# VHH binders against Probable E3 ubiquitin-protein ligase HECTD4 (HECTD4), part 16

Target 1, 370 residues: Probable E3 ubiquitin-protein ligase HECTD4 (HECTD4), of Homo sapiens (Human) (q9y4d8r3627to3996)
Amino acid sequence: SGGDPTYAFNIRFTGEEVHGTSGSFRHFLWQVCKELQSSSLSLLLLCPSSAVNKNKGKYILTPSPITYGEEQLLHFLGQLLGIAIRADVPLPLDLLPSFWKTLVGEPLDPEQDLQEADILTYNYVKKFESINDETELEALCAEIASQHLATESPDSPNKPCCRFTYLTMTGEEVELCSRGRHILVAWENKDIYAAAIRSLRLRELQNVECVTAVRAGLGSIIPLQLLTMLSPLEMELRTCGLPYINLEFLKAHTMYQVGLMETDQHIEFFWGALEMFTQEELCKFIKFACNQERIPFTCPCKDGGPDTAHVPPYPMKIAPPDGTAGSPDSRYIRVETCMFMIKLPQYSSLEIMLEKLRCAIHYREDPLSG
Below, E stands for the ipSAE of ESMFold2; O stands for the ipSAE of OpenDDE; V2 stands for 0.75 times the mean of E and O plus 0.25 times the DockQ between their complexes.

## First folded at step 3 (VHH)

Design d04 (framework vhh_7yz9_2; at its last look DockQ between E and O 0.01; V2 from the best seeds 0.00; counts 0 for: pae E 11.2 > 2, placed apart)
Fold by ESMFold2-Fast, scan of step 3:
Structure d04 (fold): chain B 370 residues (1-370), chain A 119 residues (1-119)
Amino acid sequence: as target 1 above (370 residues)
Amino acid sequence: QWQLVESGGGLVQAGGSLRLSCTASGFTFSRYAMGWYRQTAGNEREWVAFITSGGYTTYADSVKGRFTISRDNAKNTVYLQMNSLKPEDTAVYYCAAHKIYSGTEYDYWGQGTPVTVSS
């Protein structure tokens, strides 16, 4: 409930810009991106699949018709993407691959992109495509009509009706075709109905109008010709970093402090334990190690010198523990998050390494704390 | 393009042994960690044994000391040697390859091989 969220956003952004220093720039970008992904601005929408724990926390551009003010915010989002590329500072934006595909001019995959964004609509469409006879269709239409605002039939008030209408991602009922509100789903048109729903959702997901505003903003910072040379994944990489933890990439860019070698037994246990991790666990590990959920391309420490990183990505460092007291197996993994540095004990087995790493990612403090 | 083909399952008496095999094709097997999982009706798949790309192994507590995981990179095959089998080990056993690159836990799964342990 409340006023214009775009006005509130502009006040916050102006305040940060006026009072921010170069040392607070990364924090400012983090706050702006979190505000863009908040419910306050309605600019980004959690994908429908997120509600059923598929692509949880992933966003799409809101597919509602845009106002001039919303167009200016989308233009600003494009400028942020351009700044991220030019400054080599990743943005913490969690957008679906469909956004990046449309931004670079690639077509959406009607099976995969729909399934990723809206698994419930995908399943709904598949139910109609898989029906074997007219009796099965009538039963399905009756069930669905009872779930999706059953209306009185002009022909029979006791018969639930499916019509050529569907809900937008923002919850508005629209006609799938001319006079769709007056067209009943029947055996002869069920496949057309299914195809029309798929087309509606894919058009919303592609969201050409909003992406055009983002591209305009991006074009004010970088040459748009660059987009013709990038894949969707490469575009996301340059703006937000890789959306997953590529363990081979992390390992290739890891540096070992004096006295440690990649071939040391406990280092081999470390990489072996990470090979067992899920992507969720790897993201938690990276957050534990550098306070970010993606592999960093710049030093996590804002207070670094003028030459903080000359060759992205920014390397993870593995160092020995501070001090030598006690058994290695009794020690905890320590980190220096500002440096992306792991202080790793010489654990005696893969099992102990895995246990200690899992404890570290699930508990910010030691396991006996709280 | 990729395939994981499991074999070696079947019916065995309590206290018996089975060796499961999983042969991989369509990817560079030696660069992947491999795991064995099992599933009983109405339950989620549970992890059983894991072998890293470097050959280090871990086991679930329920099978530790009874099961041994190993790999032969020349044959693109991972094995699960199951000894001292119990009725509780009855499940469909799945081979999985952990894809270091693609962002999911395991991108390659076999079709599963049933193991029934009678008392």
Scores: ipSAE 0.289, ipTM 0.728, lowest interface PAE 3.4, mean pLDDT 79
Fold by ESMFold2, look of step 4:
Structure d04 (fold): chain B 370 residues (1-370), chain A 119 residues (1-119)
Amino acid sequence: as target 1 above (370 residues)
Amino acid sequence: QWQLVESGGGLVQAGGSLRLSCTASGFTFSRYAMGWYRQTAGNEREWVAFITSGGYTTYADSVKGRFTISRDNAKNTVYLQMNSLKPEDTAVYYCAAHKIYSGTEYDYWGQGTPVTVSS
């Protein structure tokens, strides 16, 4: 019923004009953010730690020389961040904490930020930092050589194969110092080698050229002065909302319809099932229920009044199903995504609730289904 | 400073039983859901059993009817009673406390307790 909720708006990135806050505008921003994170662009790089299921799905700015076109896209990304702040519409961007630190000018932590971005390199470096004598160094270098040199060209069997080179995050081999390709890692220089690799990775995460372009775009929309007052977390919250679904927060911002109570047994099963969900599953649940992958940090209940401003998608609403046909356990969960309303059957057990919720979040249908 | 400490692992003959315990400290145990996981060498951790903060339970199909998870909030302890053990149950067993917040912290994990089931 009704026509398509479309707006004929252009995003203007001059700093003076921001248009549209409707559902069409939110869908436009969602599509743009998906495009920016798509594998068809080289603008964002999935963090290397994701290869071993750490920070899976988190991106960094690709640390490589940028073209003029890529610079313009990064400027546009900065403008999107500014628009998100001004319009209070969260963007579904999954960026690593190091990005937010560099955006606001907070120094990177050489331990934590390296681990979050590239745990494999961190572990490699720690191996060299933790050895106690030259025999351990020889064994480590032999182990490394055997991992990468099963084919021909081993050097002398009693010499280490490690040299002052390393791969960039984009796979390019670089020298860690002048003539590094000709300098062997030895006991006397092993700590310098480890420190050089750390420095390379930290420079890649700092990514000054790319971050400068993003900041320029952001500054064209909001006063740059405001960045001096924001923590990395606060910046993320104001642009992208909560980076993960906070289940206690969600529960506190849920309304129960038509005489339902939070203490009803099937409501307890509902929350119990969500306690079992991974963050990926919770994001799918939010998308199923209201067509968003993130929720804002703001709390509508702080003001307490019925006419206070509400930030979509809150509050979540739980209601009985339409009609009374059949056994509750045979019914499926329905939603009204524009209202963030879940029509929840009175399922008889946690197991059934969990099964039905997982079925619902894995089914790919249009978000406005009843 | 949080801690999860598993105990009760060991060597047992096929068909036997073991009871694993996991004692928590340094966080509000009753607000967390708890799970048991297991891992064999070279494989990813596999979910085994889960208990909500409210005490409701669910199990992986491979252990249904043989394993029972329970919790004692007064003792900050979660248990896994493992009956009718099979050689394929051989693994390192981990307990985990699952966050219901999306903050900047990860799930809490124990160090693991090895279980070996001999044929």
Scores: ipSAE 0.000, ipTM 0.479, lowest interface PAE 11.2, mean pLDDT 77
Fold by OpenDDE, look of step 4:
Structure d04 (fold): chain B 370 residues (1-370), chain A 119 residues (1-119)
Amino acid sequence: as target 1 above (370 residues)
Amino acid sequence: QWQLVESGGGLVQAGGSLRLSCTASGFTFSRYAMGWYRQTAGNEREWVAFITSGGYTTYADSVKGRFTISRDNAKNTVYLQMNSLKPEDTAVYYCAAHKIYSGTEYDYWGQGTPVTVSS
């Protein structure tokens, strides 16, 4: 059913200064990013190498023709990236390095980016590049035929052969050249074959159409000239931050309120508990505390800036709970997400602290209900 | 059947201008991104400019500021305005629809129009 995906919401960014200080706003961005990553929109594709390399769980833009609706969503994605930069709100996006390279206009590395994105194809190409004679080629073709539905050469039904076709990242078989389905891989053209496959993947990773839309969106929020000044990594960091939490950094950028001190026993329990948390748990904690899944890893204060200059949502604030009623151990942790403030009861042990924190991060899905 | 027909190529002096046209037929032109590419003998086809269905544009660094891609959906035509031409711009220029893959099943190409820039 060729119907344009009906998008639930149209976000018009009017030139208003987006202050990233609102917990609700951060949460909104988080939700939007999650939606954009959803399989229902098919805008993003898990990297083929996601199961076998360091880029596990990373996405690429789906390398396929896009509808007008999809183009608009990609444009919107670009706007989100721009907002992230301007508001210093890292987005929970996990995009492959090749995306960021393409975004900032850096050429892809035909070896590294291929390997990172599709190790199987990378190895496949390398096999063809490494053969030394026709016999080895035949053996390789035989191996491939055994793994894939062997296409028999019309001229030699008994010899497994490869043709100038390959699978796209979306799983479609495509011709690598005109009439590629009818062209056999032979010793004389094996390098061309390998190069053609490499070229296919690189084009898919480059994804000029989708990136053009994203860049257009981004350019509507920030000057595109800025992109030329940023490395791919810098762009990633400024838009998405790091996917892990540095507790030392967090601790260094924590303020204690209403007479609390870092040396207080329950505060020690608090940090002790966080030290026991996995990165996933820490991310959930941050989400719980400030409605943001990722937080900045850098602060102007580290670069010699004024100590008072913090990147949102920093500093984290720890304060006593409201009211004095009841045993501290019976109380729950509360948060003011807009302020990145934790109302922390004086729990009597590390174990209780740990339990209460885990409860808070796993069971309280709606930080706004608190 | 998808068809792309390029025109506007020719001989031009360095510093001159040319306007290439590519007329599409056999598909809903307004729904597809279009691109211009160029190829010299013995070399791979090089991406030059791209325009999305929505009209967003991007350019290769080598032509940025000199070339402009545009489209007229009413005429099913994509254009490449080439200004300040250089001898290095000499190539056969190709129009393409959906240049995402290197495979021919997804990329539709014209026959090309030659551009020669003389010093």
Scores: ipSAE 0.095, ipTM 0.546, lowest interface PAE 2.1, mean pLDDT 85
ESMFold2 (binder alone), look of step 4: mean pLDDT 85; pTM 0.852

Design d05 (from c13 with S31K D50A T59Y; framework vhh_5c3l_4)
Fold by ESMFold2-Fast, scan of step 3:
Structure d05 (fold): chain B 370 residues (1-370), chain A 119 residues (1-119)
Amino acid sequence: as target 1 above (370 residues)
Amino acid sequence: QVQLQESGGGLVQPGGSLRLSCAASGFTFSKYAMSWVRQAPGKGLEVVSAISSSGGYTYYADSVKGRFTISRDNAKNTLYLQMNSLKPEDTAVYYCAKWSGYDRALDYRGPGTQVTVSS
């Protein structure tokens, strides 16, 4: 180790020989970012959508209240972002767009940002917003009451009811308005109820208190007025690299092992199948192929090794499968994640290729999967 | 909504120079990062350069670093790519693109302008 993180970052900007983006320094930054994203520090929270396999592995800042120790870690995160910008060192941080928007001062999109961060709350809110008659509302409240049991009114035990309360992202029940625990959801206030839940979740996603601490750390490395000049995506691009899987970009930088051609039928099926994938499925595919949810800029098994600026990305490799046992269609796709290499059987159809790829990305935790 | 129109492509000899322009409308140009993306015949899409909303920060692919310069004029809503020391490998359709989200493809790219580097 090179000392505590705060000391390491200070010497980075005072010593001339330490100003370079050496392999060991990049490796240290990578390890620190992985530790910040670990459950042991409670600094970052997996987004609620992750629990239902949407934006799996994507993080948000843990909603307040903030402790002094957590404020120091958030300040340190800000310093890491500043170093990434100044030194052109990509960080392996998997933060939702809502973080980047808040950091640069852009408002959140109440549809997109809520859906990406908390699909269950989004769907819950949309149910109330889409109701167009009182009978539908009564039916929805009955369904919700049957799941919670404790929301039954003591003044009317046969009438299900919802109240103006909701759970925070950390699981605490809070009132959506003054005396919310005593206000029942009714036809006249259902839209206010939906709006209040949306507002609560968006305030938690913005997490202004924590972002202020991050900005303070960032400001110790770069001028903060710079943030008013950057878009959220640009901020993420300069700190972490491209957040989406561009299939055309991936295809352009893919290498084929000797004996394989891009025009081979099974390879055409491979690209055709990936063209049918959603962005979420493509992220799962990249995770299956290299154990990262972004296209890697460096060798996955040798993070922080010596390099020249590696853009375009570290190339994905397609190779034939090991051994000769069985028909191609009976084989599973296998990978060497540290090499970003796919061992791809010569499947006989697009349909089989698509089935095998979806099997691999949805069952990658299965011991039998490659 | 978003409209992007590239110009300045053409035929040039190896070692030559070209300057591409992109006229943007339908959004607040000064608040968004912009990029140049290219597609060579039979190849996929490659991001060659990107520039911050203010122009203070730039990114270049290794294949073009030191040869290409991206710039912008926020008063004129125009993005530029100065291409020097052109190589046959730079032959491609060049697209101006607005970074709009975390989608599979870059959203809101223009129709493109052809650059051909040949003797």
Scores: ipSAE 0.000, ipTM 0.126, lowest interface PAE 20.3, mean pLDDT 76

Design d06 (framework vhh_5c3l_4)
Fold by ESMFold2-Fast, scan of step 3:
Structure d06 (fold): chain B 370 residues (1-370), chain A 121 residues (1-121)
Amino acid sequence: as target 1 above (370 residues)
Amino acid sequence: QVQLQESGGGLVQPGGSLRLSCAASGFTFSRYAMSWVRQAPGKGLEVVSDISSGGYSTTYADSVKGRFTISRDNAKNTLYLQMNSLKPEDTAVYYCAKSRGIVGATSFDYRGPGTQVTVSS
């Protein structure tokens, strides 16, 4: 039956390059990705920060010893990423930047990436690094030991205070060093303790073993040398699209028709108005401009095939209006969605530009026919 | 390639003011949103303010709203943070950060070496 992606994979894996033009194929890829993000497979884990509403709904690869079955699923995930790149079919995967960094071979930032993935562990580590008083350290260790004791049976009250152990992201207690469960955190070793926890969490986030399996799957579909040419953000955009519109990225890759300059007053108003948009409004704008909810990497009309894929993205174009009748301020913005082209009137103010852009996105979103 | 250099930090009394500057090079400054992020002793990184590429939109953390003002000079490739009514809890290393997201994004792709701000009597 159609619930198993093996059939679609065999078609792609034989070297037959088929453009992903059917809605049923796109829907199938969407279903598979949602299943990979399901708790039933345990392949992906919601990042710890998600529990406290930071990077809500963002996933990491589950940091556990890889089994053969898990390796096969990770290889399959890599093949899905390769198919997305070749077919320009975005996958609904919500992975943290740390995954994309490791996939392209970029090192993690020990401050930023740890904070994004696990704010509670980050704060815990920083607390130990910042303690300037031995009495304050003793009080902190006693508080931590008291919290552990509160959840234990009556037979556990003799468990020593704060030790060289920590919970993995999967909730397993591990020793941070040899005999760690027998080593007390003390003034002389608190910085080593903090560093060991940071190293544990960063190793879990990098998850080199699992990412290697994903890279193997990806390499069966595309040349891995391509990864040396892409930033982590570009890799994410090419496979999943962003769940949001990166306005600076869009602006950097925008082309202007001969006779128009980025510094023209109405073009400055255009970018100023988009800077005032919410993410919801920006997504509606991109849908208005190219009939897609994400910044495209191929021609929106799909006539270009895989060879017209752009690295960086397929450029948005700004052109003047089709005619000159009437004042500029009386005109509406027109688009050629197939070309990702905006036909932009020379509006006289930021306020008029903003009004016309909002009119365009509201009208296309739900034109009432009644 | 990308270089960000903060300046203007120092020691101030509670209620005082400081203006931080960040000199940017190695990229087209006017095309990127910029942020000020800080790290207090024993605390995590906090995004205190960000500003859109053209300066038309700004955001502020609740902890600094009404006291700090972010601004930019695209002609000089410089980002500023005007800090007024400083409190002891504002003591931190302040980093200039380059963002690839919109105003209000929680991520940045590069930050400078930082400048120390100490608010103490």
Scores: ipSAE 0.000, ipTM 0.447, lowest interface PAE 10.6, mean pLDDT 78

Design d07 (framework vhh_enristomig)
Fold by ESMFold2-Fast, scan of step 3:
Structure d07 (fold): chain B 370 residues (1-370), chain A 120 residues (1-120)
Amino acid sequence: as target 1 above (370 residues)
Amino acid sequence: EVQLLESGGGEVQPGGSLRLSCAASGFTVSKNYISWYRQAPGKQREWVSTIYSGGSTNYAESVKGRFTISRDNAKNTLYLQMSSLRAEDTAVYYCAKDFGRGSYYPLDYWGQGTLVTVKP
């Protein structure tokens, strides 16, 4: 019979255990995930949208023909996902929803998944789809081909044109169809051209060959039939934790220290201010509150005990400030990140609460956020 | 296209019971994270309960022990059994598929809602 993978080994240094087996194992998994997301292995690629500050720091599986070495790393990634599920140890992997959809066998959304992964290609495709007349198309093709004009004289009768070719996410030029490098984009085929680019990028995002290798590794740890019952979101939640900040979910799982009530005026201001936050601001807030970019399911500073392992998510706590000196409005928000605890002054208005919360998320420094 | 149709609301006396239904189309209930939310007049939207694809459930503290979320995979339908109803349970109840995916994906609220009124 097998044990919990988190406790399957004993870590010893200089004749004694340096860390608890759970903590040492979590650190090992964190280091491995960091290496998998490094440029040195080329297994994961920052999504193209990241280059223009959309889904910054989010990865996709590199869309290239797999070698034996890459297949082994993908298989290992699958095993890590399985271990995360069995041991309830979240992995610090920042993969786009397209990965999780493909892993559980769901189709990609051709609008949403393309724009999340590659907003530049999405915009390029939409330009061709939205063109209203031939003159607009000629102008667009001339603009796109302008870089090629640098290799020819302006008086050249051989005007460069858009062709049925496009760059892969790894920068290789490919033909979108047979003889594509010899087919010019024209009014009669512009929609076919746009559709072909969309199909290329969606096939690269889906990356069936690489995901199949990941699934093989996953299947060595958990029954793959379970994937027929899991949503992409639940698969991500079980392996890496919640990828977005659901404010209603956070509020429902928030605990108040003795003497504080959800209905207290400053607590109502607190939730009202967070409702005005963008998703980016909420992510910064969670980073400020618990030193993680996702809502924690286990205690951030501990290996997790039986109690915390059986009570996900680990609740955010709101407590009063450590002292009462001065006006509440003159004080700043303090946090105990390891406890997911916010020491919140009794601010007198929503406007002051919003100002202080925005100050906290932009100026994160000890002793205000440790 | 994803659609959710809530039904089963109505007027009930305090201490009474109601069963809400949410008929899903365009997706499979057994493969998704699906939640019930409610909104009372003049109040913020409140999360009530979630059923995960694997069958696990969660409840808001205010309804724990009184409400039960369930699903019928064959009918592709979600249910919320409400018992020991109180005046504060008066709200429009909504069924929602997957509560967004970061700042780029919209909230996945596809239902019209069903009104529950607890009157003395």
Scores: ipSAE 0.000, ipTM 0.208, lowest interface PAE 17.1, mean pLDDT 75

